VHH binders against q9ybd5. Designs and how they scored, part 3

Target 1, 159 residues: q9ybd5
Amino acid sequence: MEGEGLLVRKIRSGVVIDHIPPGRAFTMLKALGLLPPRGYRWRIAVVINAESSKLGRKDILKIEGYKPRQRDLEVLGIIAPGATFNVIEDYKVVEKVKLKLPEESQGVLRCPNPTCITRKEREKAVSKMVLVSQDPPAYRCVYCGTTVMGDEIHDLISP
Below, E stands for the ipSAE of ESMFold2; O stands for the ipSAE of OpenDDE; V2 stands for 0.75 times the mean of E and O plus 0.25 times the DockQ between their complexes.

## First folded at step 1 (VHH)

Design M09 (framework vhh_7mjh_2)
Fold by ESMFold2-Fast, scan of step 1:
Structure M09 (fold): chain B 159 residues (1-159), chain A 122 residues (1-122)
Amino acid sequence: as target 1 above (159 residues)
Amino acid sequence: EVQLVESGGGLVQPGGSLRLSCAASGFTFSDYSMSWVRQAPGKGLEWIGRIYTSGSTSYNPSLKSLVTISRDNSKNTLYLQMNSLRAEDTATYYCARTEIYTESGYEVTDYWGQGTTVTVSS
């Protein structure tokens, strides 16, 4: 049977991100830099709009052989807070983590204000955003005070 | 408020067994991997092992034959079973909450308990 509803058990090692809101698996691949022409070194499976007892519908993302960078888990939490991150070793789920919005993000989210010092390429200032609301998600730039909310946040993720 | 409270330490004869408990509160226990770490008097911290959210375990190879880590999510409790205790096992034992550190799959420890002391002597 289909791993008793656990698709994660079908890979030897890697990660499976489950309970992704419908349509956000592509946002994840883009943000992780895994859309073509990159990502060719990884075996990637994307399930879009699958049935879910928790969400009604969900996306699932499998990346075989992949170990995420520290930045990557932060990015995944921003895109799909509440999604389940599964680490697979020897065909078993060895870790199951519920993704969450980071309280603070440095060097990951670009301030949307074009006059912000962090947007001036010659200034070398690193972006820093703080979480000010979880529902809806909202971040505030510590340098200029500009806030960004909801799905707009995803457009600010640095490559 | 995240809290971890260890218990079960005490005086044990060499060759004896002991089970430590760690009561967790202030977070969804089942969503986190948990670790046991110890510190002998005057020594640095030594990692004992971890238990993943799945129930799978990973141990310090030097200790694998001597310890077993388990969890009971219905009681928000982590356990460390120790057998064949030696004088070298005298230490303060800490439970710790861990999150995945993504660079290498190494887990980051973000909260610790106060510790419970185990003394192995005759």
Scores: ipSAE 0.000, ipTM 0.165, lowest interface PAE 17.2, mean pLDDT 78

Design M10 (framework vhh_7mjh_2)
Fold by ESMFold2-Fast, scan of step 1:
Structure M10 (fold): chain B 159 residues (1-159), chain A 123 residues (1-123)
Amino acid sequence: as target 1 above (159 residues)
Amino acid sequence: EVQLVESGGGLVQPGGSLRLSCAASGFTFSSYEMSWVRQAPGKGLEWIGRIYYSGDTSYNPSLKSLVTISRDNSKNTLYLQMNSLRAEDTATYYCARGDSEYFWGSDTHFDYWGQGTTVTVSS
């Protein structure tokens, strides 16, 4: 049969994230809360370290049946600015978005300063970070002024 | 070193059939979406259809009853079968590679094209 040798197929609906920097697809799955045992509701395909004429190497993430939340686009933009987010319906790309670093992020990034008011259980302040540099990426906590840069930002993403 | 070479064009009578081939080299053919595109004399490019690395196909609705796209990964070859040819099918036919390995969306951007093979439908 012609389809017997294939592990993945074209999707009817869902999302395809292309041009992900190598190694970041796993970070995306973790940030979206789709690592096992979760994610069983969706058929997920991950291509790691594939060849790319644009990037040299790339990851690709495909999630059939998934409808993104506004928070998801923000998180994905933090992880892979410049990646292409495709919304698929009836086997067609109905929306294509180039991801970018959000200018501010509320409730998504945890301040790394353990003495920050947003880190204290008894305080109800919601984390708020503002973008202060795009290359390299850098965010500053609005409450305590602590700055976090580069790949360390990914470790601060709330599940 | 990426190369795409079309063959099989020529003169065909109206109502006839023709099969075009595209020989690919210099890349992992099985990983790429491949398309056929044509250009009639004095007209713009018209997309005919694609075949994904998965083997699934997608066609221009205006042409889907007239054409079939297939691939043979063991030979690194893409095919276009055309039936019931009409004078309006006279064009240069190109094979093209999608610009992203393992692409699964339906919006295709091309990074490599063949030089084309000419099909003339005339009595």
Scores: ipSAE 0.000, ipTM 0.158, lowest interface PAE 12.8, mean pLDDT 80

Design M11 (framework vhh_7mjh_2)
Fold by ESMFold2-Fast, scan of step 1:
Structure M11 (fold): chain B 159 residues (1-159), chain A 122 residues (1-122)
Amino acid sequence: as target 1 above (159 residues)
Amino acid sequence: EVQLVESGGGLVQPGGSLRLSCAASGFTFSDYGMSWVRQAPGKGLEWIGRIYTSGSTSYNPSLKSLVTISRDNSKNTLYLQMNSLRAEDTATYYCAKEGPDYWSYETGFDPWGQGTTVTVSS
């Protein structure tokens, strides 16, 4: 009785994120600002390190009542490229998106170089990073050339 | 109201064995699959394995040779048998009830029950 239909059963509205790399559902909750007490208004279910015929192991995140914004898809794609994002309305999947590393990220990732112009509050420069490698994931700052890669990228996500 | 109470943890020496229990109440235990999950200090949650209503089991491949999950429906109790314990098995162990469509923790990353702590040390 395993299958896609079981993951969305009995959700009137909200989101289901499937095929998350093991352990990264928690990173997603942090990035979405849903750690208690902020997340308590939504019904949240998380499955950690479950079996997956596709990935071997996966996390699953279910957030009932949550209405995603486009920025959420970029953030979640940085954390879990390849995961499946399902939008549920009236108990039906109305949108299914395969998450991916965004090719450009503006205002989402903070440059780690403290001398970068984007780190100076008096300047109007918004952070802009470009994807330079998918495996391992790596982004380069357009302004100062600093490159960030792997799990370090997750720490640079602006809340 | 669903309640899960883990027990059986404690201090154990490397190479030792330990059996954890999970007492279930507030639902028809025999109708649901059950899982064990652990969290080592400073680490994320790690899935150990599950037991289906049929009694079939499925394990984390990294742990399969070291653990056995069983259940006693007459006592509404889930068990985790652990053998050849290592220092890296030091963790708080939680049991979880399978949701109707998938395994879930009702409050997100908060595990069901208080957990039971296993410390592997000489």
Scores: ipSAE 0.000, ipTM 0.085, lowest interface PAE 17.9, mean pLDDT 76

Design M12 (framework vhh_7mjh_2)
Fold by ESMFold2-Fast, scan of step 1:
Structure M12 (fold): chain B 159 residues (1-159), chain A 122 residues (1-122)
Amino acid sequence: as target 1 above (159 residues)
Amino acid sequence: EVQLVESGGGLVQPGGSLRLSCAASGFTFSNYAMSWVRQAPGKGLEWIGRIYDSGSTSYNPSLKSLVTISRDNSKNTLYLQMNSLRAEDTATYYCARESYPDFYGSEGMDVWGQGTTVTVSS
């Protein structure tokens, strides 16, 4: 039986990401550039491997005072499609968004092919990947056609 | 006990308007976001919209121009105003509570009413 009450304190403002697959909260912190020591000024609460009616087990990530960039929503959707992104203001949820795999990603995912034109600094091409499969997740490079799938996609997220 | 009770359903003519109410009891209503959801005969659930504890609203884009969600925290009551009703709006309408994102919550909707039926027919 789960205990009663709130385990982690409510935040006044910021973001709360819920329904994160177990262990992926650390992947999110790394991808957002918030893994210590770089994120040390933020009040961050991480709950790992909690019980979930939806998932069996889940992580929860709370980042007080954080104002997400547009890039952050893409990154979070790639790491945890189906997770719930909550915007908090005055201790209240003002917006709730279900994260999803973006249909295309520009400048966020690096092509894994070292000979791709997007990997060469002299070329002015920015990476562009298109979603070709939801399960497992898979992206294809628009420039060279290289496909990357599953957890390997997380390694391609630009810092 | 935690409970939601919808009311205000019934028969309405095409082009008419109707206001549904949802009475909440057994919890601190003002602390929760609330949603309206409908189910037409033989079809799945369709989310209509939500109102956060702040009073901000978010709607299904296909229904936004036809509905307004509001709340009265002093009466522990949620409302759904519907205008320009069409035959395809015939459905059972449910109100539901959304949890705050915490260790035990934020699973979406955790409390549902029994529903109130709206029939749009001449």
Scores: ipSAE 0.012, ipTM 0.221, lowest interface PAE 8.3, mean pLDDT 81

Design M13 (framework vhh_7mjh_2)
Fold by ESMFold2-Fast, scan of step 1:
Structure M13 (fold): chain B 159 residues (1-159), chain A 120 residues (1-120)
Amino acid sequence: as target 1 above (159 residues)
Amino acid sequence: EVQLVESGGGLVQPGGSLRLSCAASGFTFSSYWMSWVRQAPGKGLEWIGRIDTSGYTSYNPSLKSLVTISRDNSKNTLYLQMNSLRAEDTATYYCARDEYYSTGDAFDIWGQGTTVTVSS
């Protein structure tokens, strides 16, 4: 068992994502490609629905040895804007970043409109979405103008 | 500059032992899984084994009884201990940095290699 609920070990190196809204740690693992059978090589600890002075409740995700790509940081920011991304080296936090919704996203979010040119297999247009609202989060396709809001955005994250 | 430099290769007699070292620089060595890979003359690459950030090792089953991988994070150094060497162990040995997003055989940084010749 990865998290064992409340029992989590400090990691020597890797990342700790804290202040994740409740239930979104698994959304992160799916989006990063770390759910089985992928990700079996990683030591991952998940705490779900823990108490938080900032959020009331939070998830925490610890991934030993992992260093996200820039694309991964965009994905994490879309899923949990305001979460704290910690880089760990020798059991110490060496970098701390507050995640945010990216202002624009290219090739990361798929337009939900089936008639959009970015959805047509024979067209080579790369998806491009722009942030139009932070709360609730909302993105608009620059090609067809379709807007997607809230949790539906997570379904648009490209594999 | 990100760099891996192997050392310790040379001529060894059959049945002998040898320890290879890999010195890492230009990145946070302790944050990466590390692998050893070899290539015999005229053959393809053969993965030997890897060591994760906690020191846990995984080996190619055909080589498990003959090799031990270890690391010293205070020296930014990876080691490969080889015992009971045979002529078929003649190869160029590479240390490699496992790509963070790889779940298999993918490496983003390689050393130049050190040659081991097992011969009488």
Scores: ipSAE 0.000, ipTM 0.109, lowest interface PAE 17.4, mean pLDDT 79

Design M14 (framework vhh_7mjh_2)
Fold by ESMFold2-Fast, scan of step 1:
Structure M14 (fold): chain B 159 residues (1-159), chain A 120 residues (1-120)
Amino acid sequence: as target 1 above (159 residues)
Amino acid sequence: EVQLVESGGGLVQPGGSLRLSCAASGFTFSDYYMSWVRQAPGKGLEWIGRISTSGSTSYNPSLKSLVTISRDNSKNTLYLQMNSLRAEDTATYYCAKWDTYSEGYYMDVWGQGTTVTVSS
């Protein structure tokens, strides 16, 4: 409880992602393309391993000036299902979304099977995964049937 | 525009040493606390440590005897010295600008990263 309410500056506009499981805020920054080799024009505040009455511990990510893209909610939902995504304008929350695991993911997750047709650049097949379990999260490749589970899924997010 | 550029990563044999650098521009480097963090493939963020404006350091207890953070304000450069490297130190290493007016774990600007691979 004593860690909640630390002096964290409010932002005038941008996004605030709250209730992120501990350690996943950095995974989110990479997935959003806000780290190398591009996207480092944003003022970003990261609170790591803070107190949370709901989760015990949480990360919080604030990205000042950032305008969310359509794929952002899908990508962030894969990384932190259950986290809260807030859009801020004039210091007010104008949109609030609870992130969730998408039922289908196309062009976002790379199949880990090196013999899959989606891994052969010449074939130009777009990856497609289907959610087969929510807890733990698991996705299955539509083309070759390979299943990926848990935190391994985060390593498969395409830049 | 604020920029942080890490360098010095590469392939190192187990037991070896590396010194990473972070070149800062677009802000008054000497006015800010600076930090190093890393992320190994398939793992979460790991805090390495921070250095104050006066040069005082604070480290992750798990890494304290293996790393040293230093800074050269005349060159706007932050350093991470790593000794006795192990395969588990394979990661992408980032420097970050830390807000001296904030309490707790608060970083407001991150660098692009440099990759360290420890392999025989």
Scores: ipSAE 0.000, ipTM 0.146, lowest interface PAE 19.1, mean pLDDT 78

Design M15 (framework vhh_7mjh_2; at its last look DockQ between E and O 0.36; V2 from the best seeds 0.00; counts 0 for: pae O 12.5 > 2, grease 26 > 24.2)
Fold by OpenDDE, look of step 2:
Structure M15 (fold): chain B 159 residues (1-159), chain A 118 residues (1-118)
Amino acid sequence: as target 1 above (159 residues)
Amino acid sequence: EVQLVESGGGLVQPGGSLRLSCAASGFTFSSYAMSWVRQAPGKGLEWIGRIYYSGETSYNPSLKSLVTISRDNSKNTLYLQMNSLRAEDTATYYCARHEDYYGLGDYWGQGTTVTVSS
């Protein structure tokens, strides 16, 4: 990992997310359902506002023993596009993925329009959002056309 | 029933190349991430790389320069291209399906054996 940070031990196995924009580590934990008390299933280290040569400041998240689902990567990409997702095994990085905004999100981002068909419980329509802007991030509902932009997107991540 | 069948293994000389195939059935192949793993004689399992359902790939850093993973969803087939093979690449190679993002996979094939020898 680049930059100066607080001293944190290496994890044997799990996930290290580096180059998180400052302030978004807890957003990630919340979105992944890893805040206490549920989060006590894992050993979690959170580094906030560490110095970063790339970003100036960054957050770092280490989750020992955590096995991310496919969906988790999408969620993390939505929250912190450009962050680095590291898979750790035997104290070594065995996989490195640069997180990115998904071109299409199904079942992850709720439509913010309460009258959308996907927001009606009696309907079986699953939310489907398409990326319409990278910077700032923006998604549009394929059903009703409602567009959400910026950090508000994070609030639409379904648990 | 989920089924994975590897093929393409055999004897190859050092410096040679080989392409392995994994035929998948019993599930929607295009919806799953797939990995290649290997086990050398007397050693543990080693993760080689993964291909996401989107086609995005990730590799073991120690092997990245020597391997390429690809998939053909129309054929339900996973591929592993290996170049510049060495004796230490001798192993049984397995394809694996993933439910989780990472790991060695939850379903594996029977494996195909690669022997690198002069």
Scores: ipSAE 0.000, ipTM 0.222, lowest interface PAE 12.5, mean pLDDT 88
Fold by ESMFold2-Fast, scan of step 1:
Structure M15 (fold): chain B 159 residues (1-159), chain A 118 residues (1-118)
Amino acid sequence: as target 1 above (159 residues)
Amino acid sequence: EVQLVESGGGLVQPGGSLRLSCAASGFTFSSYAMSWVRQAPGKGLEWIGRIYYSGETSYNPSLKSLVTISRDNSKNTLYLQMNSLRAEDTATYYCARHEDYYGLGDYWGQGTTVTVSS
């Protein structure tokens, strides 16, 4: 049995991301390209800094009608490892996934080193980073060895 | 290009066990959810289960007690362990990659055939 209350209206179909660390829901919307004026084709509900028995405080993000791609879940996992991703159909949770930092990330995170071969437009080297630390999160560029940590990682998410 | 190659099928006795493998190439395997799907002769596709990039699994409730899905990201390989096989488990087994997070999968291998017979 579940004893948690609801903070916003249930959705018929789409996605619900729960247990998001406070403030990260905006980071998610930006990374998914859904900040205004984009995103108007979906109904989006955002709850910021709500009470949570597990985290003390949490964000919740609901995107009605949204069909996620695998890249989206990789991005969301980078932003909020430990958050719960729910796929909703007919008001029921049909799939539930606990997000985590991907072990490697290709074509998603840009290397911050301006001299890296992956930063040069004429070279067709696709960025590839490997997870080297979970807490704090840290990724290392496979090509040049540059390491990026913590919240700086979010600034490197490619559109 | 995305390539998925299933292996490990064959003839097995009723009550036996079998482990199928799926070798993936052409994409970042560790970033994708993967499914197993089967098709028995003359029947439709039946989803067996899915393993997410996080390592969590989701199973068809009718099959959950009989199968286990796992992955080895260092080898770009997906596995399906099957136990207590019955004649009705005779089917072609496919692995699939998910572009979208739900359904049967968007990119499929050619399949490997499992025959359960005495």
Scores: ipSAE 0.019, ipTM 0.400, lowest interface PAE 7.7, mean pLDDT 82
Fold by ESMFold2, look of step 2:
Structure M15 (fold): chain B 159 residues (1-159), chain A 118 residues (1-118)
Amino acid sequence: as target 1 above (159 residues)
Amino acid sequence: EVQLVESGGGLVQPGGSLRLSCAASGFTFSSYAMSWVRQAPGKGLEWIGRIYYSGETSYNPSLKSLVTISRDNSKNTLYLQMNSLRAEDTATYYCARHEDYYGLGDYWGQGTTVTVSS
């Protein structure tokens, strides 16, 4: 038996993201729009810097009653590839998936180049970023060729 | 504008195998979770499984040993491989696109019919 008590009370329904690299839980909440001023409507539990046999240390995020959209899963995969996404219903895990970097991102990752055609509001071109490295994570804009790597990618997630 | 078209149905013998296809258009296929769902004659809808943007899958436990879901994002195509087919697998098979992670899907194809009979 594992012998470990629960760090946070079990939720009846919603989402639990486990094995988040330490320091990224709040980045996730911000990127999902779950923090003030817009997101103060869900009961959220955040565990920071917990012990992890897999990672050494981890963050954990529990969001009661949250019904995630497909875009939300892409955002989470960009921030915390390798984390475990759990859907909870009636106190039970009903689905479990390992998050991964998307091969392509359209409209989720912005291009950092201010002269890119996708940054010109009047042209209405949608950003398209393609994965060019898994480790470290890196994406390249298909329009202007600009590459971003590592934690800077997180700053490019559209609200 | 969203369009899903299933194909590959038909008559098969018991114990046989079949691969169904779902051609997708009108949206960024690679960004969406997709499901297969079936309906046997005179029965309710039965969820078969889901595949996520990442290629990870989740299956109805009752069907897990019989089916494999895959996707080819370069061809905008979803697949359902079925093996060891039985008469009970006779149904219309639908593909569906998810907006979220609940239920059977939000946009559906017209279906393709599989008949297992000797």
Scores: ipSAE 0.012, ipTM 0.387, lowest interface PAE 8.6, mean pLDDT 83
ESMFold2 (binder alone), look of step 2: mean pLDDT 82; pTM 0.826

Design M16 (framework vhh_7mjh_2)
Fold by ESMFold2-Fast, scan of step 1:
Structure M16 (fold): chain B 159 residues (1-159), chain A 118 residues (1-118)
Amino acid sequence: as target 1 above (159 residues)
Amino acid sequence: EVQLVESGGGLVQPGGSLRLSCAASGFTFDSYYMSWVRQAPGKGLEWIGRIYTSGSTSYNPSLKSLVTISRDNSKNTLYLQMNSLRAEDTATYYCATYLWEGDSFDYWGQGTTVTVSS
């Protein structure tokens, strides 16, 4: 592909997530609540299945004007451990974080067991999961012991 | 940790020449396409050109007769040679890794400023 003369926009502020495993950028958009029709207030660039020296292939996600929330690093780490989260201010990277599978996750992953105390309205228990395996990724509910593994974990992320 | 460090900028008289360097570290440099991009004060980014892993190059047609991009994989270094500089070439010059030709960039350096004035 030839792109001669193209202007590239460097973002003044926002986030750039790099080294995302192939196909996971859309999983990230879903988890952040930015899949259409939501997210229309930001300019979002998605590069899918691109060349990567580290991963062979990778996705990249760029969200101009997005201000990261406290839970974002945890959520994104569950989806793409090893990816790089960059915070951009005044066209410069001001923070660079390597995402990791969190050892514990509270209020982020919903227990899939319908009889779990965290699924019962009046009990007021907040979901809490602990990492029990990194390869494959696996989390276990602290309250009922239900274990979830691999890609199924992504379906349990609260938007 | 990926780092790109540009150098060689400075004050140059109109008609002069200048060579910029970009030192890369923290990734397998020889497996990445590299690009030079510039931004004049108060303006958007302007793509200058790219160099493939093979050493082949592609340039912005508006600039092709004025610039040459090269790379030295043994030194993890990218170069931009500029000739016949004009006041309009005053800008901050960035090196960048890119995944797609001309469309998006993976990593950027901090930039080096070139000022063309008498």
Scores: ipSAE 0.000, ipTM 0.078, lowest interface PAE 21.5, mean pLDDT 77

Design N01 (framework vhh_7n9e_1)
Fold by ESMFold2-Fast, scan of step 1:
Structure N01 (fold): chain B 159 residues (1-159), chain A 120 residues (1-120)
Amino acid sequence: as target 1 above (159 residues)
Amino acid sequence: DVQLVESGGGLVQAGGSLRLSCAASGFTFSSYAMYWGRQAPGKGREWVSGISGSGGSTAYASSVKGRFTISRDNAKNTLYLQMNNLKPEDTALYYCARDYWEGSYDLDYWGQGTQVTVSS
């Protein structure tokens, strides 16, 4: 009955994403395709609004047994640039990566312009966005020039 | 009141060696994985190395692998970092950190650090 709640504990292997800005852990789960009922193959722990010496408050996302793709790191970097991505083996961190906004993104962000060639099934053009500003974050479609900024970018992440 | 106190830093020539120590108190040392991180002027914190509570498992950042060795003495509540073949790029303030017991890995128990400066 608890639905979305999971018991928090150290994981033997998988990934832990730390220093996530408050409220973005669920955006990450959606972007990774892991929102319920999807993702039930993995044990997932989500901590929302935890204390952080660096951020004051943070989210934490733990996915036991998960092996990330390169696409996943790009997506997570778009959602939470500056968050820490930890690869866990035998209860210890074996790799630690600071996430960043990718300079370009192909097939990850969908152009919001309905007349864009990348939105037309017949043309089959792969979306391509280029980072044009880091603060605030902004991407521009290389095909039609449409720009998206800030949290609106997260709504464009393809499942 | 967790305390972590780093020591052993200093000025060394490129190609030289230093051994850092971290004295831990206020918790059951052997129950926690421990980490070394560093921060160079104008850069963010970088993870350097980690060791399991038992000492049976270690990991290293690619930039230091083969040159640095992490170890611990659980009887003395002390963490070590043996640094060999030091490069100017290793110049940084070095911190030890305790793994968060709930598995968050935020490493918020950083001490004051010990400065390592590598000259050409």
Scores: ipSAE 0.000, ipTM 0.278, lowest interface PAE 13.2, mean pLDDT 79

Design N02 (framework vhh_7n9e_1)
Fold by ESMFold2-Fast, scan of step 1:
Structure N02 (fold): chain B 159 residues (1-159), chain A 121 residues (1-121)
Amino acid sequence: as target 1 above (159 residues)
Amino acid sequence: DVQLVESGGGLVQAGGSLRLSCAASGFTFSDYYMYWGRQAPGKGREWVSGISSSGSTIAYASSVKGRFTISRDNAKNTLYLQMNNLKPEDTALYYCAKDLYSEWGDYFDYWGQGTQVTVSS
């Protein structure tokens, strides 16, 4: 980044997610439940495909007033492992978290196998997946053994 | 001009302790959040701990929580990191940093030269 001019406003409080792989900012908004018609209560700024010394290109997501939850870090880590999650208070970074693929994920990822017990219409079984590969990212369902990898994982994130 | 000078590193055995210091100059230290980061051989820089200007807000990376303690002395313009129960995986060059919240959305970290911590097993 060269830093010429302002395209987006600084936020007084909320969250700034930096070093997002290009195109993943919208995946994050969907996973956080912030795509329209939801999310209208938040001031959201999205920078897509900006210059990055680390990644070559990156997305940046700013959500003013948003309070992070532990589930948010797990979900965002699945979408953009290695991205930087910044908590902002009084225009200052009060916490930095490097996002990572969670080793286990319970209630966050749904199994893609339609015959899995976690997919049955009246089942009370909560989905549970374990990380079996970081590169490429891959998760395996503990109930039926189905494995999902890469971008397909993002479509399985439960709102 | 912002200057950050780290000291206190060295060679220690696993289970040992070290206290790192960062002497800050060129800005009003008491007005800024300060951070400790580290870079292990062959790896990128990772965030370790952060502390607010007053010292009331403190956070740690999960890998060091319960073992490391960040503190500051605003009268001396100095940031500290007390490291206890050191592990071989803590071996890294340790940096203090002043975070710059940019209006563009990029965060510039002013990093010092660092102080080397080597933990033998």
Scores: ipSAE 0.000, ipTM 0.220, lowest interface PAE 10.9, mean pLDDT 79

